# Designs tried in a protein design chat: VHH binders against Flagellar brake protein YcgR (ycgR). Part 121

Target 1, 263 residues: Flagellar brake protein YcgR (ycgR), of Thauera aminoaromatica (c4kar8)
Amino acid sequence: MAELSTPSPASPAPLDGGRGDELEKFTLRGARQILQLLQDLITHRGLITAHTGGGHSFMTAVLKVDEERGRVVLDPSPDPQANRRALAAPRLTCVTQLDGIRIQFPLVGLGEGQDKGRPALFAPLPAEMLRLQRREFYRLQVPLAHELSCLLKAEDLARKPVEVSARVIDIGAGGVAVVVPTGAAEFVIGGTLPACRLALPDGEPIELDLEVRNLNRQTQRNGTEQLRVGLRFAALPRAADTRIQRYIFKTERALNAKARGGL
Short names: E, the ipSAE of ESMFold2; O, the ipSAE of OpenDDE; V2, 0.75 times the mean of E and O plus 0.25 times the DockQ between their complexes.

## First folded at step 15 (VHH)

Design CX3 (from W92 with S31E P107E; framework vhh_7n9e_1; at its last look DockQ between E and O 0.43; V2 from the best seeds 0.69)
Fold by OpenDDE, look of step 18:
Structure CX3 (fold): chain B 263 residues (1-263), chain A 119 residues (1-119)
Amino acid sequence: as target 1 above (263 residues)
Amino acid sequence: DVQLVESGGGLVQAGGSLRLSCAASGFTFSEYAMYWGRQAPGKGREWVSGISSGGGSEAYASSVKGRFTISRDNAKNTLYLQMNNLKPEDTALYYCAKQDYESGTFEYWGQGTQVTVSS
């Protein structure tokens, strides 16, 4: 009798202070917004994966939003065991996609009943819904041949200003990841690096402020340790945003063409 | 084993000051950035401040900027948070955290020290 080690409930990933704020931007908390999004799910007949915990999930759909009772009506699983797990779960994590956008929302207080004579699951309206626009979270892996770099203005151990030329390894609409030699500068999550310069292939470097969001130590193949620094664009001018987006789009297109044997 | 032990919390009147300490053990303290976080009643845990491994860089949440000062003594394996001009909204359990260079974030929140600011 192999004691199925109940996977310890994954401690909620410490709110990555950076991920939390980023997630907050994509979190809908307004009652009207939530209702609209749920209605959109109904209209599009969006299939929802409902996670009950322990690695278990079932497919469902939002059938109705009952605004008067403040509840959502879900399609029950054809599997009675899945429904039992759902009802026993303290929380359902619902995941779906609408128009290519990942949507995630919690449901608590699940119950079973009848809707117009048909079996249904009921839950209070979610307090929040996460709408993740893929484009905003997408990170392009920068081809080595592009040699993107970012000049970081940081401080050393003595709080003396230092400039560090960092290779950009990935780029997205919200920021960049760079690699620097270990000990090149002092970094801390939440720290601001003012007046940095991002070099794109299409013109003059973009001057921008960067915020440190994560710090990873990486060992290179040669055994040398480097620091990967995740950086958020603190304030990005519209023109700079457009340039970055254009670069990403162009590069993705080229990579896809190459992958298809066209280059 | 990594241990973080917070101290220095207490009851203080609005406008008052406190100094928190975090004693670290079980790792090379001087090699890790360190952080403070807090959790107010009924709210999630929030980041408050950070300091680089050598102390050359500091960061603060907007809510505490200009009022709080983070510092460290690597010889004593101790992190500090000087809190000045405290406000009722600063009432929270304050935690110490260590940089995790594998995950890229911070971890090992201690038991915390309670800070209560009265009106």
Scores: ipSAE 0.869, ipTM 0.964, lowest interface PAE 0.5, mean pLDDT 89
Fold by ESMFold2, look of step 15:
Structure CX3 (fold): chain B 263 residues (1-263), chain A 119 residues (1-119)
Amino acid sequence: as target 1 above (263 residues)
Amino acid sequence: DVQLVESGGGLVQAGGSLRLSCAASGFTFSEYAMYWGRQAPGKGREWVSGISSGGGSEAYASSVKGRFTISRDNAKNTLYLQMNNLKPEDTALYYCAKQDYESGTFEYWGQGTQVTVSS
């Protein structure tokens, strides 16, 4: 007869199951993205809470990723009962944080064995990982060299369609900010721009619906006015969201590596 | 000084109509997007509708779309809100707002006009 455990305040609980569309924006499914995130957890020695069900959990870490066998290697618990519960569970729900960002992923098919003569737990690579970016204010400042643009499908004074090619100056999980010449089109906060096209450097343009959230006026040194338009992604398809998150992730990593290396 | 003066509110029967006006002064009206918002007792102020500076684009909250129509007359420096098929839930103090291109949002300047919809 086991005693009920009291959850620690430092141990994060898994997210309740919801509709897939509510979490899909944060779900990584690409094999390369998953491998990179797992390697980041190894590099930063991320401590993971593995939930086995029934209110039980244990602390673990990813010790390595075996790419050739398609497996992760986990640190077993010093508590043998926790290991038995983990091996009996149909699924582990793993929860951790990396630089304040919550990460969650399932492991199925857990087995035990030895790695380099030490006890270890093994599982196939997860098919998906959640990377829950919670700061709505984060916007990646787009490097000028990337020359990102967004084709806006807006309206003129006569309510006729116009297309405006706008330079993207920042991008985040929920939207972009662009710059257009003053008077290029009619904009209003709350207005929707259907079927716009976001051109990213590493792939095909993305078709997406946008909503105007902010309008700022900029005056250049020569007196020319332009308009900064803050745009939110509306009803973003899953594939488009994945594509945007990949761009942000890769660009952040590249910028951080440049800052670290100094060259 | 920026000044916005709302008018045209009143008591109406459910299903009825009202037309609100907002008289603007102290700025070049035709250069600014304009908005309507409302505040019911005990609730925060909510955005209702917006119209671009030239009138070429308009937007509506989902709760009023199809029932309310925003318009503007740049020659008269006046913003309008035509409100049809009014419901008790539309009861609120209605404000107009001016685009603030420095903050990137919009600002309310007037005291509002009361709309009361009876069941």
Scores: ipSAE 0.762, ipTM 0.937, lowest interface PAE 0.7, mean pLDDT 83
ESMFold2 (binder alone), look of step 15: mean pLDDT 83; pTM 0.832
OpenDDE, look of step 15: ipSAE 0.858; ipTM 0.962
ESMFold2, look of step 18: ipSAE 0.690; ipTM 0.920
ESMFold2 (binder alone), look of step 18: mean pLDDT 83; pTM 0.832

Design CX9 (from W44 with S31E T58E S62E K65E; framework vhh_7n9e_1; at its last look DockQ between E and O 0.10; V2 from the best seeds 0.00; counts 0 for: pae E 21.2 > 2, placed apart)
Fold by OpenDDE, look of step 15:
Structure CX9 (fold): chain B 263 residues (1-263), chain A 119 residues (1-119)
Amino acid sequence: as target 1 above (263 residues)
Amino acid sequence: DVQLVESGGGLVQAGGSLRLSCAASGFTFSEYAMYWGRQAPGKGREWVSGISSGGGSEAYAESVEGRFTISRDNAKNTLYLQMNNLKPEDTALYYCAKQDYESGTFSYWGQGTQVTVSS
């Protein structure tokens, strides 16, 4: 009677370290970025689901960012029991969505008090915020041979105006992704870059306003670090839109023809 | 006055273990969530771990998850941090903090205890 050694249940595969690295790409840790994102949540009256653990959650909102005290002000739950759970929890996991983008951040050190005579919850500013952007628009991967570039009007860490020539890596109807050297400028998600210049192969550069939507640090094979910046067209003239669409269409057609062996 | 006194730090080799303690006084310990934070040289303070007032819930920073364990003894007004598999990057001054119901900010009232992990 051969004792069929029941195969020891395979230890759950270690959470693939690669997923952690991918998550880091979407994690904001800069104080300015965090403040801006919190302010955006306030401006848009974003509802937040705050998880207290044990399967419990309550609805809240960021009411105010108090930069002087380094704290965020939250709307308390109408349920006193939910507030008690929140205050007893060592950590809140806050989840929300802004413009179709999922935002997640932890809050620790929760307190309660009054803000302008109204009950409020307080917490230190989060040290990190996760921002997961969904691609809303199809984006063409720009062939390297086209050498599309965008002159970005940005600021450095000292808030000094700087111009950064960035390579465009993808383009769509809604915006572009560019690559810049790390440290070339300070970018803030939700920030506007005014009077930028997008260079297309078919003519003069297009002047446009861009909004920073995503930041992703990438390490190249050679060990150099680059910053991928996702940019939305904030104000695009109709003529510019037409040119961009024409470029995309023409390029796609050419790529497809090449793929079919026609070139 | 709120007092937090950290102890248990020291020099340890990579892969080693330490157990930190925080003696709390001047408030009703059992009514507050408690936290550990740390500050490495040249870096800001970072949150490490938290435990609910009753000890029924725990949370950890990603960097220490699976290696550190927070616990508390409410009868002794003492917070603990068991640190296993220590790494050089864990080198820091470790602070104890309580939940702040009034200000909503982290308040570290202790002097901290130094943890140094050698490679």
Scores: ipSAE 0.027, ipTM 0.490, lowest interface PAE 3.8, mean pLDDT 85
Fold by ESMFold2, look of step 15:
Structure CX9 (fold): chain B 263 residues (1-263), chain A 119 residues (1-119)
Amino acid sequence: as target 1 above (263 residues)
Amino acid sequence: DVQLVESGGGLVQAGGSLRLSCAASGFTFSEYAMYWGRQAPGKGREWVSGISSGGGSEAYAESVEGRFTISRDNAKNTLYLQMNNLKPEDTALYYCAKQDYESGTFSYWGQGTQVTVSS
């Protein structure tokens, strides 16, 4: 029997919902297209990461589509707490990949029940599904040895200015994700952090404005809580964009060479 | 009988903070997920935040995420909502809710506490 696959090093984070204008051309809204894509996920037995907010997620799959009732049927988690978190959430952000295409869709109105005597989760069909090729969503996982950081100009809980040095954990064409200790600053989704400084290895730090797009709480293995902050580049100068793309390309090449030309 | 009693509302200036409480009785509080909702005049009910029965998972509406914090004290049968950086659009009647697992939807709402945020 085949050995269980090793888990991915990091569960894919949802793409920033505040990028709606940038992603609209990749968004499916037709009922027939949505049904067909969901059926493809069922046929390929696609494993889905379902994000419940607050930094929590669980693994699931679409078991079937109930067209007559207009709903999807999901595999419940073996962890009852994950199921309770999912049922408490206003939406489930589902992320998966099919043949190198990243797929993301929301489910709202999640409920529990039974399907043919087996426990199941139910939700209405999603109103939209995002479908992206690799280059449209790629985020480089930043090696720790690079010590990539971003100095954030934020506010504390008392609305006083504070500077937070945040470790960059991934970087892409449109933004970065950073981690900070919970409570280090107050971040507001949609808020702008002006004059932040992104430190790249090749030259002086880049001064840029960042917009907070998502917040994701996570607990480290040592029990310490931290906040993952998704940040979009605002008004990015052309030279800064070139430096960021160069860093991503060089780092990916170096990582692939170390892995002996990963597939 | 299930009873949910909200308190802690009031008038506050924009940018200010309030902490709401919900005292629960008539059921085993620690066994149920709990929620905050709100209703502004002339608008429908809006879900605001939820918390799992053990307090290990929290969820927030996008409009309040990063500003509001839900918590619970199962020993005191009390649900809380810390609201920071309040905006005039947060003005609403706030109420807590208990989910009915059999229905999978919100099944019981308290009477609410008024929050009014002035410019």
Scores: ipSAE 0.000, ipTM 0.098, lowest interface PAE 21.2, mean pLDDT 78
ESMFold2 (binder alone), look of step 15: mean pLDDT 82; pTM 0.829

Design DX1 (from X39 with Y102L; framework vhh_7pa5_2; at its last look DockQ between E and O 0.53; V2 from the best seeds 0.70)
Fold by ESMFold2, look of step 15:
Structure DX1 (fold): chain B 263 residues (1-263), chain A 121 residues (1-121)
Amino acid sequence: as target 1 above (263 residues)
Amino acid sequence: QVQLVESGGGMVQPGGSLRLSCAASGFTFSTYAMSWVRRAPGKGPEWVSYISPLGGSTDYADSVKGRFTISRDNAKNTLYLQMNSLKPEDTALYYCARDLDLWDSGRFDIWGQGTQVTVSS
């Protein structure tokens, strides 16, 4: 029996730059580290998705690293519009994978030209590269059928305690995103919600402190307004982290089995 | 099994055109730069043309520049060479070659069997 392979995502999305302080510990800034990682991409023939902004991207590859001139040589697109977008963009966000590790890096100052009569795109070496294992960047979109919830211990407008049962829409190693009705509680970016309870299917709820990192108002199709609240785990014990990772792994395994069976 | 199979050769009169194809199998075609190389009677191999892995960069030997066009279709795992304004000196066995290098071409590890192009009256 042959091994069943799964296709890669068509266009992996870059990580949000607004999380820069959270990603700093995964950022390589040493010149030798950056050169070695770029050479590894060449050696392993890594294909790169280059994001030009406005939801546009194109496939490329690092063809050469010119250490003496301090630049990378990129494969232009055979689509002239993709090349024009790339050259017009103030920044390319390059995303790829090497041995299950996500690699992301910016290129600034992209130009076109020729090297020994061969046309290519050129850019200065990146000043930094992100190198992330999957658990460090992945956010599972929680299936609606799971009805995952988080009991938030927050305050109303009068600063009185209120408990809000919020639906969890995504979950990762560092936090959750939840939705609540607009006006259910007052949330302040940077505020801490102590002793909240995250309900996972396979055991007792997890008690944890949450920090509000972002707020985003949403209008549903029926006109109902809700608030998307991005929450960071604070003081996450090892046991809680293990249970969260187990839920993510089990759910992904179940979703992948359904996708393979639905030919 | 890794292989390259050339086709599309034949006999053509001077000034004519011919289109070569190379079918690739057994490897990830889109991650390799590719070249055409030819061997004329009594001569050693001569590099003809280069194309980058995703097809955005091409290069040609001076003897064919302006007359030949290399292209690739990564969805069909196929490399092409369009040859126009053919001359008797283009008579050769044409090979499709997989390049180990992505930019600094010159180390070809896999070759096809070749397809014969003959330009004569």
Scores: ipSAE 0.635, ipTM 0.868, lowest interface PAE 1.2, mean pLDDT 87
Fold by OpenDDE, look of step 15:
Structure DX1 (fold): chain B 263 residues (1-263), chain A 121 residues (1-121)
Amino acid sequence: as target 1 above (263 residues)
Amino acid sequence: QVQLVESGGGMVQPGGSLRLSCAASGFTFSTYAMSWVRRAPGKGPEWVSYISPLGGSTDYADSVKGRFTISRDNAKNTLYLQMNSLKPEDTALYYCARDLDLWDSGRFDIWGQGTQVTVSS
């Protein structure tokens, strides 16, 4: 009687590969970027939750960035026990929010001491800082040179089907803002535009359904009136979402590089 | 409106104690470093004590070290200065001040009206 060894259920493939790549996009590793973000936390007086492990945390703040010594100065807890836990921890996980963006960074090598006779906690500058922007709120301003366009399938005042080529001015994971000539079509807030085509630089246009969310008339400097239409992606295939995210990331990187004088 | 209001001053004999309070309003108190500054008659302002936003770091002028204790209650938006072993030299108008910087002392952007402390026999 050969005991049929029931095949051990295949351990679900670690979902970690795709999430890691996505997190890397939001991870700052540049020394200058890290310093700037820490300075922004000081400027905006951001309070930080520092996790010491074991479910324990305490509130702190970055009081100063000491660039010369390559360290951050942190506000100690008024609770001595919290400070002891922090100092005993091999790593702190610091969590804060700035302008609605979640910021997370590790601190390793925490110590206590004095600066100018004042007690403080000190840690080396973090090697990385994670900046998580809610996808739904982030909008990339599209460079004019990219000439992103969206073919809108709409209706005119007579309810006759019309196609309008619209310039995309901003894009996010949740939708696009476009500009159309005044009178090109009639848009209704809450209305759906089916089978539209979003043109990205990296390949064939993406077919998608759009929902009208906002309408704003804008007068240009030259006196011409344009209609800005805010559009939500009503049904976005996963592949399309990936392409859009890739475009946004690539463009942001390029813009940042240019801003740094690298291009 | 951003405001600081000091209280708790008065007349006390040498060796006595007072507790000053400063009520803060119109800003997120827990995110600012705070200081006490005093001005004696005929003298310039003298920094007395500093406390960090969360209260984990404190500092004192040498003239008051060991006698004064600064503290804060962020839930009540209140700064305190416990003054013990008071001396005639401590006679001054005491101000609560909001520090402009979190760590670097000496610059203040908001002041209270002050509370008078008089130490006399």
Scores: ipSAE 0.883, ipTM 0.953, lowest interface PAE 0.5, mean pLDDT 89
ESMFold2 (binder alone), look of step 15: mean pLDDT 90; pTM 0.902
ESMFold2, look of step 18: ipSAE 0.633; ipTM 0.870
ESMFold2 (binder alone), look of step 18: mean pLDDT 89; pTM 0.898
OpenDDE, look of step 18: ipSAE 0.883; ipTM 0.954

Design DX10 (from X39 with S30D L100W Y102L; framework vhh_7pa5_2; at its last look DockQ between E and O 0.61; V2 from the best seeds 0.71)
Fold by ESMFold2, look of step 15:
Structure DX10 (fold): chain B 263 residues (1-263), chain A 121 residues (1-121)
Amino acid sequence: as target 1 above (263 residues)
Amino acid sequence: QVQLVESGGGMVQPGGSLRLSCAASGFTFDTYAMSWVRRAPGKGPEWVSYISPLGGSTDYADSVKGRFTISRDNAKNTLYLQMNSLKPEDTALYYCARDWDLWDSGRFDIWGQGTQVTVSS
């Protein structure tokens, strides 16, 4: 019996499309910038996870940037099925890392061919590339023991003011994700929740305005419905940003020490 | 310590086969393109074959095309050269070489000691 190929050791997933406008300021569109970043990937021998859709991906590398022809040369998979999926895909979403910087870019018009008998996958240069520092995309999974919460000043279905204490499930430099019972309040993507209060373990809660970025309905094991609400920090004062980054750093260190120590 | 160690050479009659192996250590093998290079008696080095870092692309010198097959096992940090239909002109010291470039071969920065292949009656 043929064995299934072993999964890649790491599979960096593409960033959620619902955050596209938040990522715009980190998007490179200049031809010279794109060429240099691709060349940096070659020079530093960056391995790339290419996502073909349907949960499928394969590992590749940029072997060469052909400036004369305006294309990239990619290492094909030794698995012919992966190559067929890549060639059939309307686009590849390529994800990689360079010196702790996350890089994501689309390739469209992928083709199979040879250059002087040497087979490769070819695509036109990408029209854009995301380049993100870790703090710009990292989200800490908040330990349940911290019971981190955010008091949301929202409205119910009748547009009456309501305060909802929501558990924070992840936190990053740009926002939080929280969970609330379905029906606790009415949330609208793009809506602003003014004067919410984020409770960190150290010090008084931070007062901040939040913008609703995404909503996801979930059903718990006990049949209770809940809503995952993705929230972006509006204008965040430096002191508040510092407290949030300190919390993330301390919690990461504590979690890493626990993982290394084991039982 | 970066190291490439070739093995699998020997004496074989014309038409025979050999499989060469190259064990790599001291560097991240799957981020480098690799080549086989050979040196016949009294001659300079001749590039034989190329394989891309993840193994999806291979290339061969015209003199060996159709007879030799390069492969790699990145889980075992090992490069291979399957040599079939061997000819006396294939007699050479065969080197495993780390290719600095990922696509444009020709800048080999690390070499093994080589393994001797002798094809004669």
Scores: ipSAE 0.603, ipTM 0.862, lowest interface PAE 1.4, mean pLDDT 86
Fold by OpenDDE, look of step 15:
Structure DX10 (fold): chain B 263 residues (1-263), chain A 121 residues (1-121)
Amino acid sequence: as target 1 above (263 residues)
Amino acid sequence: QVQLVESGGGMVQPGGSLRLSCAASGFTFDTYAMSWVRRAPGKGPEWVSYISPLGGSTDYADSVKGRFTISRDNAKNTLYLQMNSLKPEDTALYYCARDWDLWDSGRFDIWGQGTQVTVSS
C-alpha cells in the first residue's frame, strides 16, 4: 500500500513586496504636498466619489481646505441616506481624477456641521494621498551618442556566472530595454538578475536588480542577430529612481529643443 | 459659449408664489457653486441664495430665509429658486450667477440677463 504522498500545497507566491514599494512611490505623505493637491482639486473643480463601504458611494467635492483647523470641507450629498452612511462609516475612500491622474485618499473622522451657517461635511486632513500616474511608461529612446550601458549579471548555457555589457536602447521609469549579442547569456522570462549596474552619463553606475520581462530576437541591417531584452527594475533605490527620472527629463528636453531647431 | 438664461419671472400678488429657472450652458454645471442675486429699483445688488455644486449645501439671505428655496438639477443643467410668500420688497430683477469660489460666496464670474419679478397688489 504505497502511501500516495499528497503533493504539499504550493506555498502561495510571496505577495510581490514590489507592489507595496511601487505604491509608496506614488503616495504623498507630506503636509504641504497634501494641502497643495487638495487645493488643486478645488482649483480644477474635481468631483470625488466617496466610498462608504458595503458597495455604497456618493459624489462629493472639496469645497474648502481649512488649514487653521486642519480639516477639509466637503459637499454633502443631496441624499440624506448617503450622508448617514458616510457619517457611520469608520473610513471614506475618496477617488477622483485630475489631469488624467487617478487620485485616491482616505478620510477618517467624518462629521457634519455648519460653516458660516452653511451645512457641510468635515474631516481631518488626509494623512496620505495616492497619485497614480498611469505612467505610460514613456520609454525614452536613448540617443546613441549617450552610450548608455547596463552590466548584466547572468548565467551562460552551462549556468556559469557571466557578466554581459548590454547597450540600453530605451529607458523608462519602470525599466530598460537592452541589446545583447546572441549567445552571450541565457535569459529566462521572469528571472531575476541581481546586482546589475546601469551606467548613466551623470555619474557612477547604479546598482539595481532587474527582472527579465521580454525577449526578442532582432536581425540587424548587417545580418547580425541580436537579442533585445526587456528588463524591469525589480528593486530600485529612491536615489536611483530620481537619477533615472532626471536623466529622462533632461534628455527629452534636449531632444525637443533640437527638434525645434534650438540646438 | 458660457451662458446663463433666467426664466419664470412675472407679476404676482403679495403672498403669491413664483418659481424661477436658470438654464446653464457652455460649462460643467455640476462643478460650480451657483447663486441667485437680485437688484431692486434704485438699490444695489443683493445676494439672495447659494447652492453648492452637488446641492448638498444651501444658504439664504435673512430677508428670504424660510420663504425661498434654492435647488438644482445637474442632469438638466438647471438652477431653480422657489419663491413663496412673496412681498412687495421682493420686487427686483433676479439674476442667476456662477460663483467664482466653491464655498466663499461673493464673487461671481458669470451672470444671466435676469428675469423680472414684480410683487404688487
Scores: ipSAE 0.876, ipTM 0.949, lowest interface PAE 0.5, mean pLDDT 89
ESMFold2 (binder alone), look of step 15: mean pLDDT 85; pTM 0.860

